# VH-VL binders against q8wyp3r787to878: the designs that were tried, part 27

Target 1, 92 residues: q8wyp3r787to878
Amino acid sequence: FQNYLRVAFQEVNSGCTGKTLLVRPYITTEDVCQICAEKFKVGDPEEYSLFLFVDETWQQLAEDTYPQKIKAELHSRPQPHIFHFVYKRIKN
Key: E = the ipSAE of ESMFold2; O = the ipSAE of OpenDDE; V2 = 0.75 times the mean of E and O plus 0.25 times the DockQ between their complexes.

## First folded at step 18 (VH-VL; framework fv_romlusevimab)

Design n03 (at its last look DockQ between E and O 0.91; V2 from the best seeds 0.75)
Fold by ESMFold2, look of step 18:
Structure n03 (fold): chain C 92 residues (1-92), chain A 118 residues (1-118), chain B 108 residues (1-108)
Amino acid sequence: as target 1 above (92 residues)
Amino acid sequence: QVQLVQSGSELKKPGASVKVSCKASGYTFTKYAMNWVRQAPGQGLEWMGWINTNTGNPTYAQGFTGRFVFSLDTSVSTASLQISSLKAEDTAVYYCARYYPWYGMDVWGQGTTVTVSS
Amino acid sequence: SYVLTQPPSVSVAPGKTARITCGGNNIGWKSVYWYQQKPGQAPVLVIYYDKNRPSGIPERFSGSNSGNTATLTISGVEAGDEADYYCQVWDTSSHHWVFGGGTKLTVL
């Protein structure tokens, strides 16, 4: 079975666009960031990271984490919250 | 300030019932599931289950179906645990703990000691 | 059902490093939480999602998780760290939280 990961790209005052990535189940955050840098054509990828936005809070994800594991766990818990994976600048 | 305040200690005889309350403040009660955790004297933590605070739908861990009932009164932001047909082995501290997305059980009540003795 | 195994006790001298293990089948593919509990008190979350610290938890608390073992590491142990420590995972298949049996950390 194919796995999908929805990732939003956010820039200050530019709005937000999203892409659904076809990824392997055990993709790392580092690999997701690499794909996002290519897909969103950022010129300075070292200034960006993958974040989890949930319950009005931002959590920067470490490079060695697994977004698909996080997604599966958050979806399986009773009373789940809406959450988003967001590729954005670290300082913003 | 996010806070869970539980009802006071209970001393009960076998066969009685007890209701432990857990009043939430400082957050939107119906947005976050409420867990119940048991700790028998000198023993570890044991997850009993949780209740969806929006729908009232409970989920019980395998050992806690039947005599254990979770309920809510959302008008006063309160979750409750009722234990019927009390047995001596129900003697424990009972905790409520909210589930907060990403963080897990981030806020706990102070615990309620239920003692069941003849 | 899923089982987590912890040593019942660990002793460490002040200033040294304590390592508390949590064993579980393929625990490296689960996210591990750690709680500290002092006598007469409710548990306090000290590590979530393997290695993240809540605000107010000092950097000397760290976590790791791979294979069949997760580890809570407390460097520069202080007398105030003396407590029971529990690991916990969410078991996606059963939709249950699971706690380890707990480890009593003694600071000699």
Scores: ipSAE 0.621, ipTM 0.890, lowest interface PAE 1.5, mean pLDDT 91
Fold by OpenDDE, look of step 18:
Structure n03 (fold): chain C 92 residues (1-92), chain A 118 residues (1-118), chain B 108 residues (1-108)
Amino acid sequence: as target 1 above (92 residues)
Amino acid sequence: QVQLVQSGSELKKPGASVKVSCKASGYTFTKYAMNWVRQAPGQGLEWMGWINTNTGNPTYAQGFTGRFVFSLDTSVSTASLQISSLKAEDTAVYYCARYYPWYGMDVWGQGTTVTVSS
Amino acid sequence: SYVLTQPPSVSVAPGKTARITCGGNNIGWKSVYWYQQKPGQAPVLVIYYDKNRPSGIPERFSGSNSGNTATLTISGVEAGDEADYYCQVWDTSSHHWVFGGGTKLTVL
């Protein structure tokens, strides 16, 4: 496993910016969110979560999931699809 | 509505060949890989492999090389499984199933029963 | 080759909770899928990526995955839940989908 994770930060009226995070293979979504909150300087991290965007669908990742797991699996498929990890506000 | 419709039941003799078709509708056929799954009578599900519906490149699971051939006719959104030199142990229900990212095999055909008997 | 192990059968009384296990080496690091198959029918996806339910699947169905065991839990079991259940994972090493042997759930 590669020790990096590309995460896009989606902010209302600000577009999207991406960062490559250096993370361990077994890092949790919760940990990734904490890193994102720090790197993107989010003041209210409790309002944000990590999402997977693939093939026009959004999936909010639970805190105890492993983003590196899904990344590795998706990359290993014979007919891969473009996917994005996106750190954005939870829809209320 | 996303749907996979397979061809009808087949009765063949040993040594013959059979071709099972799987017609897709309700989505872009060439966007998602197509899986083939075998289920012998009273047995579990066996993944046979899948075919890249964009490139036509097949991947066969161990035990399903040689006599098993995956093919496409993209003009009619159809995937096909051909089995040559049929054996009695090839008697089974064969399923096609769409691969969808994140979901896995989310849509299945109704299955095609292939019976090999002398 | 990667192997998934399921109990051949599980029995449960109506209204009770059924738990079907799927054992695999370090399965917690794999995404587990679950399928329900009734007699004469094609399999139906009931859980994807360990614990997510497709649309139309009742909340009674839930999944968990950690260590060497994934579990499909069906609470408030109904007669209609009687079926065969299969777990499945993607093996990144061999690039194979792998099914468990299946579990027959009987509602007493």
Scores: ipSAE 0.778, ipTM 0.939, lowest interface PAE 0.6, mean pLDDT 95
ESMFold2 (binder alone), look of step 18: mean pLDDT 94; pTM 0.955

Design n04 (at its last look DockQ between E and O 0.83; V2 from the best seeds 0.73)
Fold by OpenDDE, look of step 18:
Structure n04 (fold): chain C 92 residues (1-92), chain A 118 residues (1-118), chain B 108 residues (1-108)
Amino acid sequence: as target 1 above (92 residues)
Amino acid sequence: QVQLVQSGSELKKPGASVKVSCKASGYTFTRYAMNWVRQAPGQGLEWMGWINTNTGNPTYAQGFTGRFVFSLDTSVSTASLQISSLKAEDTAVYYCARYYPYYGMDVWGQGTTVTVSS
Amino acid sequence: SYVLTQPPSVSVAPGKTARITCGGNNIGWKSVYWYQQKPGQAPVLVIYYDKNRPSGIPERFSGSNSGNTATLTISGVEAGDEADYYCQVWDTSSHHWVFGGGTKLTVL
């Protein structure tokens, strides 16, 4: 596992900005969300979550999942696909 | 609707060749790799390998090199498995299955029974 | 080569909970997929990435994965759940998909 994770911050009417997070290999989605909330200065982090976007599908990641695990596995595919981790507001 | 439709059952003699086809519909064929899985009678699932549907580059699992060839006809969204120099132990149901990122093998063909008998 | 170990069979009474295990070295750091196969039919994906259900799969089906064991749990087992169940992982070292040996679930 590499000790970095690229995360895009998606805001309504503001577009997307990306940051590279230096994180340990076994960091949880919950921990990543906390880091994102701090770095992107989100005032209501309970309204946000981490999503995986890959080939036109969105997956909201549960708090106890491991984004680094997802990244490593997807990168190891013989036919790689572009994917993004996106920190955005949960749909209500 | 995403669907994989395979060719019909085959009965072959030892030493002959067979070609199993897998036609895809309901999605962009060249965007997702196609897997091949073998299941001998009464046995479990065995991954044979997959083919990159964009480049046509095949990857074969251990034990499936030589006599097994994956190919594509992208004009008709079809993946094919050819087995040459057939042996009795090649008797099995062969499945094609689409690989979708994160989801895995989310769509399967109905399977093609290949029987090798003298 | 990476190996997945499943019990050959599991039996459960209707309405009870079935648990099918899939053992593998450090499997908790692999993504585990589960397939259901009924006689004469193609396998059907029932769990992807450890614990996610595809559309159409009942909530009775759940998955977990930690340490050296992944588990498929089927609560409120019905007669229609009788089938073979296979776990699967991607081996990043060999670049192979690996299936478990399969588990026959019998509903008593």
Scores: ipSAE 0.782, ipTM 0.942, lowest interface PAE 0.7, mean pLDDT 95
Fold by ESMFold2, look of step 18:
Structure n04 (fold): chain C 92 residues (1-92), chain A 118 residues (1-118), chain B 108 residues (1-108)
Amino acid sequence: as target 1 above (92 residues)
Amino acid sequence: QVQLVQSGSELKKPGASVKVSCKASGYTFTRYAMNWVRQAPGQGLEWMGWINTNTGNPTYAQGFTGRFVFSLDTSVSTASLQISSLKAEDTAVYYCARYYPYYGMDVWGQGTTVTVSS
Amino acid sequence: SYVLTQPPSVSVAPGKTARITCGGNNIGWKSVYWYQQKPGQAPVLVIYYDKNRPSGIPERFSGSNSGNTATLTISGVEAGDEADYYCQVWDTSSHHWVFGGGTKLTVL
């Protein structure tokens, strides 16, 4: 079924922008990256990944993870912190 | 650096009360929830609940809603667990553990042994 | 409440691979944490969110989670890995943390 996922796009030459994606609850990180590559019009999608930024740390999300699950768990956990999903270069 | 240091072990009689303290250092105490975890002798880990260190609002797991009270003194970065009307089955090691967002219970106190006998 | 089931013990020869399972209804839809506890010590986080390692945890520790089973895998097992291992999930319905019953890993 349907849900929303806010994703920021971070690009060195264009700054940071964001979009709210309408996605299925069980969408994978890999699928989110495909959507982001299309929505943000990147030409080299293999050089990007989805990251979680929380409590001043970055975590690259593996392709078989579920961003909606992470979002739901982080929102419901004790004393939640602000977090962001960010589509950005892997920086290699 | 980041540490949780608990109060010393306690020997108590049934019907008494005990207060276990957990002093935090090396981080901003009020940013991270504090969990309490029990481990009876030879048994596994049992989550007792947590306290919001900013608001002081506790949440207790099933079975810990009566005689167990979580509290804070934020002026000294300390969380406390009080157990009243002690029973022999309360004999256990009691741990505090902070929740670090995304990472889980990343820092644990050394544990406080409470022994309830005779 | 939500229940996690672990085998009570696992024995593995040094240098071999240990696999410790954590069973739960639809656990693949939850994020699994693993803790190592050596005798007389506090638990130490070794895996978070199914397969991520905290700083200082060797790469020979890995995790997986799908369907009704999560697994902690320790390759190249050493005597120093002898410990009790606990799986844990956050249950979003009850807003509670849940631990498995623990598995004693013996290296022999």
Scores: ipSAE 0.616, ipTM 0.897, lowest interface PAE 1.6, mean pLDDT 91
ESMFold2 (binder alone), look of step 18: mean pLDDT 95; pTM 0.959

Design n05 (at its last look DockQ between E and O 0.86; V2 from the best seeds 0.74)
Fold by OpenDDE, look of step 18:
Structure n05 (fold): chain C 92 residues (1-92), chain A 118 residues (1-118), chain B 108 residues (1-108)
Amino acid sequence: as target 1 above (92 residues)
Amino acid sequence: QVQLVQSGSELKKPGASVKVSCKASGYTFTKYAMNWVRQAPGQGLEWMGWINTNTGNPTYAQGFTGRFVFSLDTSVSTASLQISSLKAEDTAVYYCARYYPYYGMDVWGQGTTVTVSS
Amino acid sequence: SYVLTQPPSVSVAPGKTARITCGGNNIGWKSVYWYQQKPGQAPVLVIYYDKNRPSGIPERFSGSNSGNTATLTISGVEAGDEADYYCQVWDTSSRHWVFGGGTKLTVL
């Protein structure tokens, strides 16, 4: 596994900005969220989560999942699809 | 509304050939790879391989090279499996199954029974 | 080649909890998928990526995956849950999908 993860930050009226995070292969979604909160200067991180967006579907990732596992598997497919990890607010 | 509909049951003699079709509907056919899975009577599921529905490039699992050919007819959103030089051990139900990212094989055809008998 | 090991059969009384295991080397670092197959029917995806349920799958079905064992848990088992269950992973090294041998769940 490569030690980087691209994460997009989505805000309602600010568009979407992306950052490349240098992370270990076994980093959890919870840890990624913490990194995102710091890098994107989010004041209320408890309202945010990490989502996987692929082919018009959104998946909120549980805290104990591994984004790097997802990335590695998706990249290994013979017919790859564009996917994004997105740090955004949880809908209420 | 996503659906895979396979061709009907086949009865063949050893040495003959069979072609099983899998017609897709309800989604963009060329967007997602198509898997083929074999299940012999009373046995488990065996992944045969898959075909890239965009490029037409097939990938065959070990044990399914040579006599097994995956093909496409994108004009009618159909994937096909051809088995040549049929053997008795080819008797099985053959499934097509769509691969959807993250979800895996989320949609399956109803299966096609191929019986090889003298 | 990568191998998944399932018990051939599991029996459970109605209303009780069934647990079907899927063993594999370092399977916790793979994404595990589960399929339900009833007699004469095609397999149906019941769990994707370790613990996620597709739409239409009851909450009674849950999945976990860690270490060398993935587990499909069916709580409040009903007669209709009697079926064969298969685990599946992607082996990145061989670039193969791999199925377990399947487990027959019998509701007593």
Scores: ipSAE 0.801, ipTM 0.945, lowest interface PAE 0.7, mean pLDDT 95
Fold by ESMFold2, look of step 18:
Structure n05 (fold): chain C 92 residues (1-92), chain A 118 residues (1-118), chain B 108 residues (1-108)
Amino acid sequence: as target 1 above (92 residues)
Amino acid sequence: QVQLVQSGSELKKPGASVKVSCKASGYTFTKYAMNWVRQAPGQGLEWMGWINTNTGNPTYAQGFTGRFVFSLDTSVSTASLQISSLKAEDTAVYYCARYYPYYGMDVWGQGTTVTVSS
Amino acid sequence: SYVLTQPPSVSVAPGKTARITCGGNNIGWKSVYWYQQKPGQAPVLVIYYDKNRPSGIPERFSGSNSGNTATLTISGVEAGDEADYYCQVWDTSSRHWVFGGGTKLTVL
């Protein structure tokens, strides 16, 4: 009955790894990023953000968004698409 | 390049049928659900439902489960709306709109005006 | 079914800020989309997921959503912004899209 969010970590030339996070339903993107910085042991967390990868496109998620809300909505649609939450470096 | 082109306007009498077509180009047709939206003269937008373009399974909004039929011809990347037993209240502009993941209805057809009068 | 409520019209002087509201029970826990429709034209998506702009939509268009109200904000309003504006949500319980009734923005 635990609330889980699968997050991939992407780093240049290190490939991808993933962790399933135990999170509450109303966790913000900001809080997810904080957890990811600790779990993936990044030294410069301000250079990272949480992204949604869907349909070969990337969308950076603003700090005050709710990944569990996005997940629930995307799953509920009649023709759902495969998507991933990815913690990775912000460009620029 | 992504484009939805709808069939031309129709003038019909009550009791007839009409078929509105929506031809997609510039993307993989079967990957994205197709919505249908109605707009009666001087009125707002009303979602009619959508069709899963991979399976052909339609979903109809409440009030659109009877005389309205969504269909596909994937060989020509075309979605269609058929309205049977036309009534004066069916007079409207009918739009097709693609669901694009996360973005919603990002591309719309130009609309097809159906006029029902006798 | 879920209902979205918009004011029928809003008037704003050129160069000022327009605010168009979209009311719904607990709408802050839904993702809100906004569409612009000019006379005789198909709608155009201007805001998705509460506050994001598609490519080509100017930065003066912004959105917010909390509690029972979502708001489309247009700063520096121009005559070309005169249009009908519709809010829309996906209702996960019914698995339906829902549109608001629309708001006519007039630039005086």
Scores: ipSAE 0.586, ipTM 0.891, lowest interface PAE 1.9, mean pLDDT 91
ESMFold2 (binder alone), look of step 18: mean pLDDT 95; pTM 0.960

## First folded at step 20 (VH-VL; framework fv_romlusevimab)

Design p01 (at its last look DockQ between E and O 0.88; V2 from the best seeds 0.74)
Fold by ESMFold2, look of step 20:
Structure p01 (fold): chain C 92 residues (1-92), chain A 118 residues (1-118), chain B 108 residues (1-108)
Amino acid sequence: as target 1 above (92 residues)
Amino acid sequence: QVQLVQSGSELKKPGASVKVSCKASGYTFTKYSMNWVRQAPGQGLEWMGWINTNTGNPTYAQGFTGRFVFSLDTSVSTASLQISSLKAEDTAVYYCARYRPYYGMDVWGQGTTVTVSS
Amino acid sequence: SYVLTQPPSVSVAPGKTARITCGGNNIGWKSVYWYQQKPGQAPVLVIYYDKNRPSGIPERFSGSNSGNTATLTISGVEAGDEADYYCQVWDTSSHHWVFGGGTKLTVL
């Protein structure tokens, strides 16, 4: 009944940290980035974005995408793989 | 080079059976599901189902749960489609396609034409 | 049982923009894939997850998806773009892939 989104925070000076966000079903990537900037206390949020790590590749998610849609589809699709949502610097 | 190579075209009589093979190369075969797609002459693409290449467990689309059997031989990186009790309406091109998570069906075999005529 | 509806054909002049639609109930809440099939060839993935291009697909191919309609847009259309185009979604409720009926793009 709860909608959750696990997001890892990748930062060169602090390593990898994760938080589980309680989010609405059609939250946008833009909104997730705003929440992440607050939760991970970044001072320069314009330098960060939400990325999907899947099948050994990185995909920067456009602001108008829906991470919960991506998560639900990846979980339900055949032969699922491990994937992660990662809030990190765009130039990393 | 990532590649799916299918077996050659087949001409069959109604009531016979056929086995279409799909040999993968250039990637870890057991990492990605294998899908089967049918295209009748002049018609669109129709998803038939998929097989888990790690476990061998198939899933069939509605309408393909009877005479159609997906199988694997992982020792030679090969997926197969067997069609039994062939009917004229089984005349089609049959494709295999791997599904890469998030990225879709990114690699397809060249297709195998199965012709069923009396 | 989820249905995708495409126009059977679209004609466009060389150098102009082609728009191929894919209709489905609440398709904007699904992720749309597009495939190009040239005569006598296997399909080729051209768009994944609504608007992303695989490596090797030119930037003039783009996609959008909202409401009940997804659209494949091909700008600067060339003769080599003549093909059948299929949309595809994953139907989470049935755990099935679904293809649209296909659209023949003709470059006049």
Scores: ipSAE 0.580, ipTM 0.897, lowest interface PAE 1.8, mean pLDDT 91
Fold by OpenDDE, look of step 20:
Structure p01 (fold): chain C 92 residues (1-92), chain A 118 residues (1-118), chain B 108 residues (1-108)
Amino acid sequence: as target 1 above (92 residues)
Amino acid sequence: QVQLVQSGSELKKPGASVKVSCKASGYTFTKYSMNWVRQAPGQGLEWMGWINTNTGNPTYAQGFTGRFVFSLDTSVSTASLQISSLKAEDTAVYYCARYRPYYGMDVWGQGTTVTVSS
Amino acid sequence: SYVLTQPPSVSVAPGKTARITCGGNNIGWKSVYWYQQKPGQAPVLVIYYDKNRPSGIPERFSGSNSGNTATLTISGVEAGDEADYYCQVWDTSSHHWVFGGGTKLTVL
């Protein structure tokens, strides 16, 4: 496990910006969301969540999941694929 | 509409060779790695290895080196498993299965029964 | 090599809850997949990445994974749930997919 996590911030009409977060291997999605809220200066973090974009699909990550585990696993797969962690608004 | 269709049952004698095919449809064949899984009669699932459908490079699990060869024909979206110098213990159902990132082996062929008998 | 341990069999009455365990060293830090296989059929993915259900899989199926044990839980078991169930992980050390030995679920 690396001690960093790349997270993109997707905001409507504002494009997408990315930040590299220094995080422990066992950090939860909930904790990552809190860090993202601070780093991206989000005023309404309750409306945001961390998503995994992989294979043209979006997966909202549950708060008790481990993004670093996901990253490590996907990097170790036989046929690598591009994936992204994206902090964005939850669609209602 | 996404599916894997494998070739029919095979009956072979010891020492012969067999080639099992796995034709993919409904998706971009070269996008996902193809896996092969063996299941001997009354036994569990055993991973044999995988082939990179983009590069064609195979990786074989321990115990499946030598006599087992993975290959591709991308022009017809087909992965193949060839087993040479067949032994009685090769009698099993062989499955192909694509691996989708994060989502696992989500699509399987129907399986091909290979029976090796003198 | 990495080893996954499943009970050979589990029996449950209709309507009750079945729990199938998959033991492995520090399995909580691996992603666990579960497959259902009925007699004469190919395996069907029922849980991916510990606790997620593919489309078409009933909500009765759920998964958990922590510590050294992953669990497939089937609530409100139906006769049609009778099958063999296999857990699976990717072993990053050997670069192998590893299956458990399988569990035969019998609906009494």
Scores: ipSAE 0.799, ipTM 0.944, lowest interface PAE 0.7, mean pLDDT 95
ESMFold2 (binder alone), look of step 20: mean pLDDT 95; pTM 0.963

Design p02 (at its last look DockQ between E and O 0.89; V2 from the best seeds 0.79)
Fold by OpenDDE, look of step 20:
Structure p02 (fold): chain C 92 residues (1-92), chain A 118 residues (1-118), chain B 108 residues (1-108)
Amino acid sequence: as target 1 above (92 residues)
Amino acid sequence: QVQLVQSGSELKKPGASVKVSCKASGYTFTKYAMNWVRQAPGQGLEWMGWINTNTGNPTYAQGFTGRFVFSLDTSVSTASLQISSLKAEDTAVYYCARYRPYYGMDVWGQGTTVTVSS
Amino acid sequence: SYVLTQPPSVSVAPGKTARITCGGNNIGWKSVYWYQQKPGQAPVLVIYYDKYRPSGIPERFSGSNSGNTATLTISGVEAGDEADYYCQVWDISSHHWVFGGGTKLTVL
């Protein structure tokens, strides 16, 4: 496990901006969301969540999951695929 | 619809060879790695390895080197498993299964029964 | 080599909850996948990445994973749930997919 996580911030009316977070290997999605809320200066963090974009699909990550585990395993595949962690609003 | 269709049952004698095919449809074949899984009669699932459908590079699990060969025919979206020098212990159902990143082996072929007997 | 341990069999009455365990060293730090296999059929993915369900899989199926044990839980068990269930993980060290030995779920 590496001690960094790349997260993109998706706004409704703007493009995505990315930040590299220095995080421990066992950090939870909940903790990542808190870091994102602070770094991206989100005023209503309860409306946001961390999503995994992979293979043209979106997966909202449960708070008790581990993004670093996801990253490590996806990088270990012999046939690489692009994936993104995206901090964005939860759809109503 | 996404599906994998495998070739029919095979009956072979020891020492012979067999080639099992797995034809993919409903998706871009070269986008996802293809797995091969063996299941001997009354036994569990055993991962044999997978093949990179873009590069053609195979990875074989321990115990499945030598006599087992993964190959591709991308022109017809088909992955194949060839087993040479067949032994009685090769008697099993062989499955192909697509690996979708993060989501696992989400699509399976119907399986091909290979029986090796004198 | 990494090893996954499942109980050979689990029995449950209709309407009750079945729990199938998958033991492995530090399995909580691996992603666990679960497959259902009915007699004469190919395996079907029922849980991916510890806890998520593919489309078409009933909400009765759920997964958890922590420590050294992953668990497939089937609530409100139906006769149609009778099958073999396999857990699976990726072993980064050996670059192998590893299946558990399988658990036969019998609906009494």
Scores: ipSAE 0.860, ipTM 0.954, lowest interface PAE 0.6, mean pLDDT 96
Fold by ESMFold2, look of step 20:
Structure p02 (fold): chain C 92 residues (1-92), chain A 118 residues (1-118), chain B 108 residues (1-108)
Amino acid sequence: as target 1 above (92 residues)
Amino acid sequence: QVQLVQSGSELKKPGASVKVSCKASGYTFTKYAMNWVRQAPGQGLEWMGWINTNTGNPTYAQGFTGRFVFSLDTSVSTASLQISSLKAEDTAVYYCARYRPYYGMDVWGQGTTVTVSS
Amino acid sequence: SYVLTQPPSVSVAPGKTARITCGGNNIGWKSVYWYQQKPGQAPVLVIYYDKYRPSGIPERFSGSNSGNTATLTISGVEAGDEADYYCQVWDISSHHWVFGGGTKLTVL
């Protein structure tokens, strides 16, 4: 299993930045969100979630999902598509 | 609207060949892999393989590496399945299905019944 | 040659909850898709990635996956839910899709 996860941070006034996280393969989305809150220095982490952007659509990832599993499956499946994990504000 | 429309039912004798076509519309045909799935009468779904619609490279599941050929005509957004040397056991409904990344086989053709009888 | 095992049939009274299982070695580390097939029709995707519903699938359809078992749960079962249900996974090592054998849901 690979120990890297690229996560973009999206904010209206600051644009997008990204960091490559060195994380264990079985980390949950909840744990990734906590790491992102620290790394991207957000003050209100309860207002953010991890999203998958794939095939021009967004999926908010539930806290008990495994981003590294999703990454591994998407990389191995036909036909390759660009996808991103994005830490961003939840919109109601 | 996204659609997969398959060719009509076929009645064949053992030893003949058949070609099932699957015409896509409403999306960029070469962006998504096309799967073929078989369902024999009264039985479950059986994945036969898929074809990369950009490169034309097929992958066949175990048991489908001989008489079964996947092909494309990208100029008319069409995938095809050809079955040669037909046997009675090839009697089934054949489906095409698009794989959408992450979301799965989200669009299916209506199915094509191939009947092989002596 | 990854194998998925489903019960051949499940019977449920109208308004009750149906649970359809899909067994596989370490299936909890795979992502499970569920398809509904009504007689004479093509399959329809009802659950992707263990628990998410495509647009138009009612909230009474839900999924779970842990350990060696994935489960499709249909609450408030209606006569219109009578169908065959198939689980499916992607096997990373073989680069193949695998279907379960299917489960016929009967609404008494």
Scores: ipSAE 0.659, ipTM 0.905, lowest interface PAE 1.3, mean pLDDT 92
ESMFold2 (binder alone), look of step 20: mean pLDDT 95; pTM 0.962

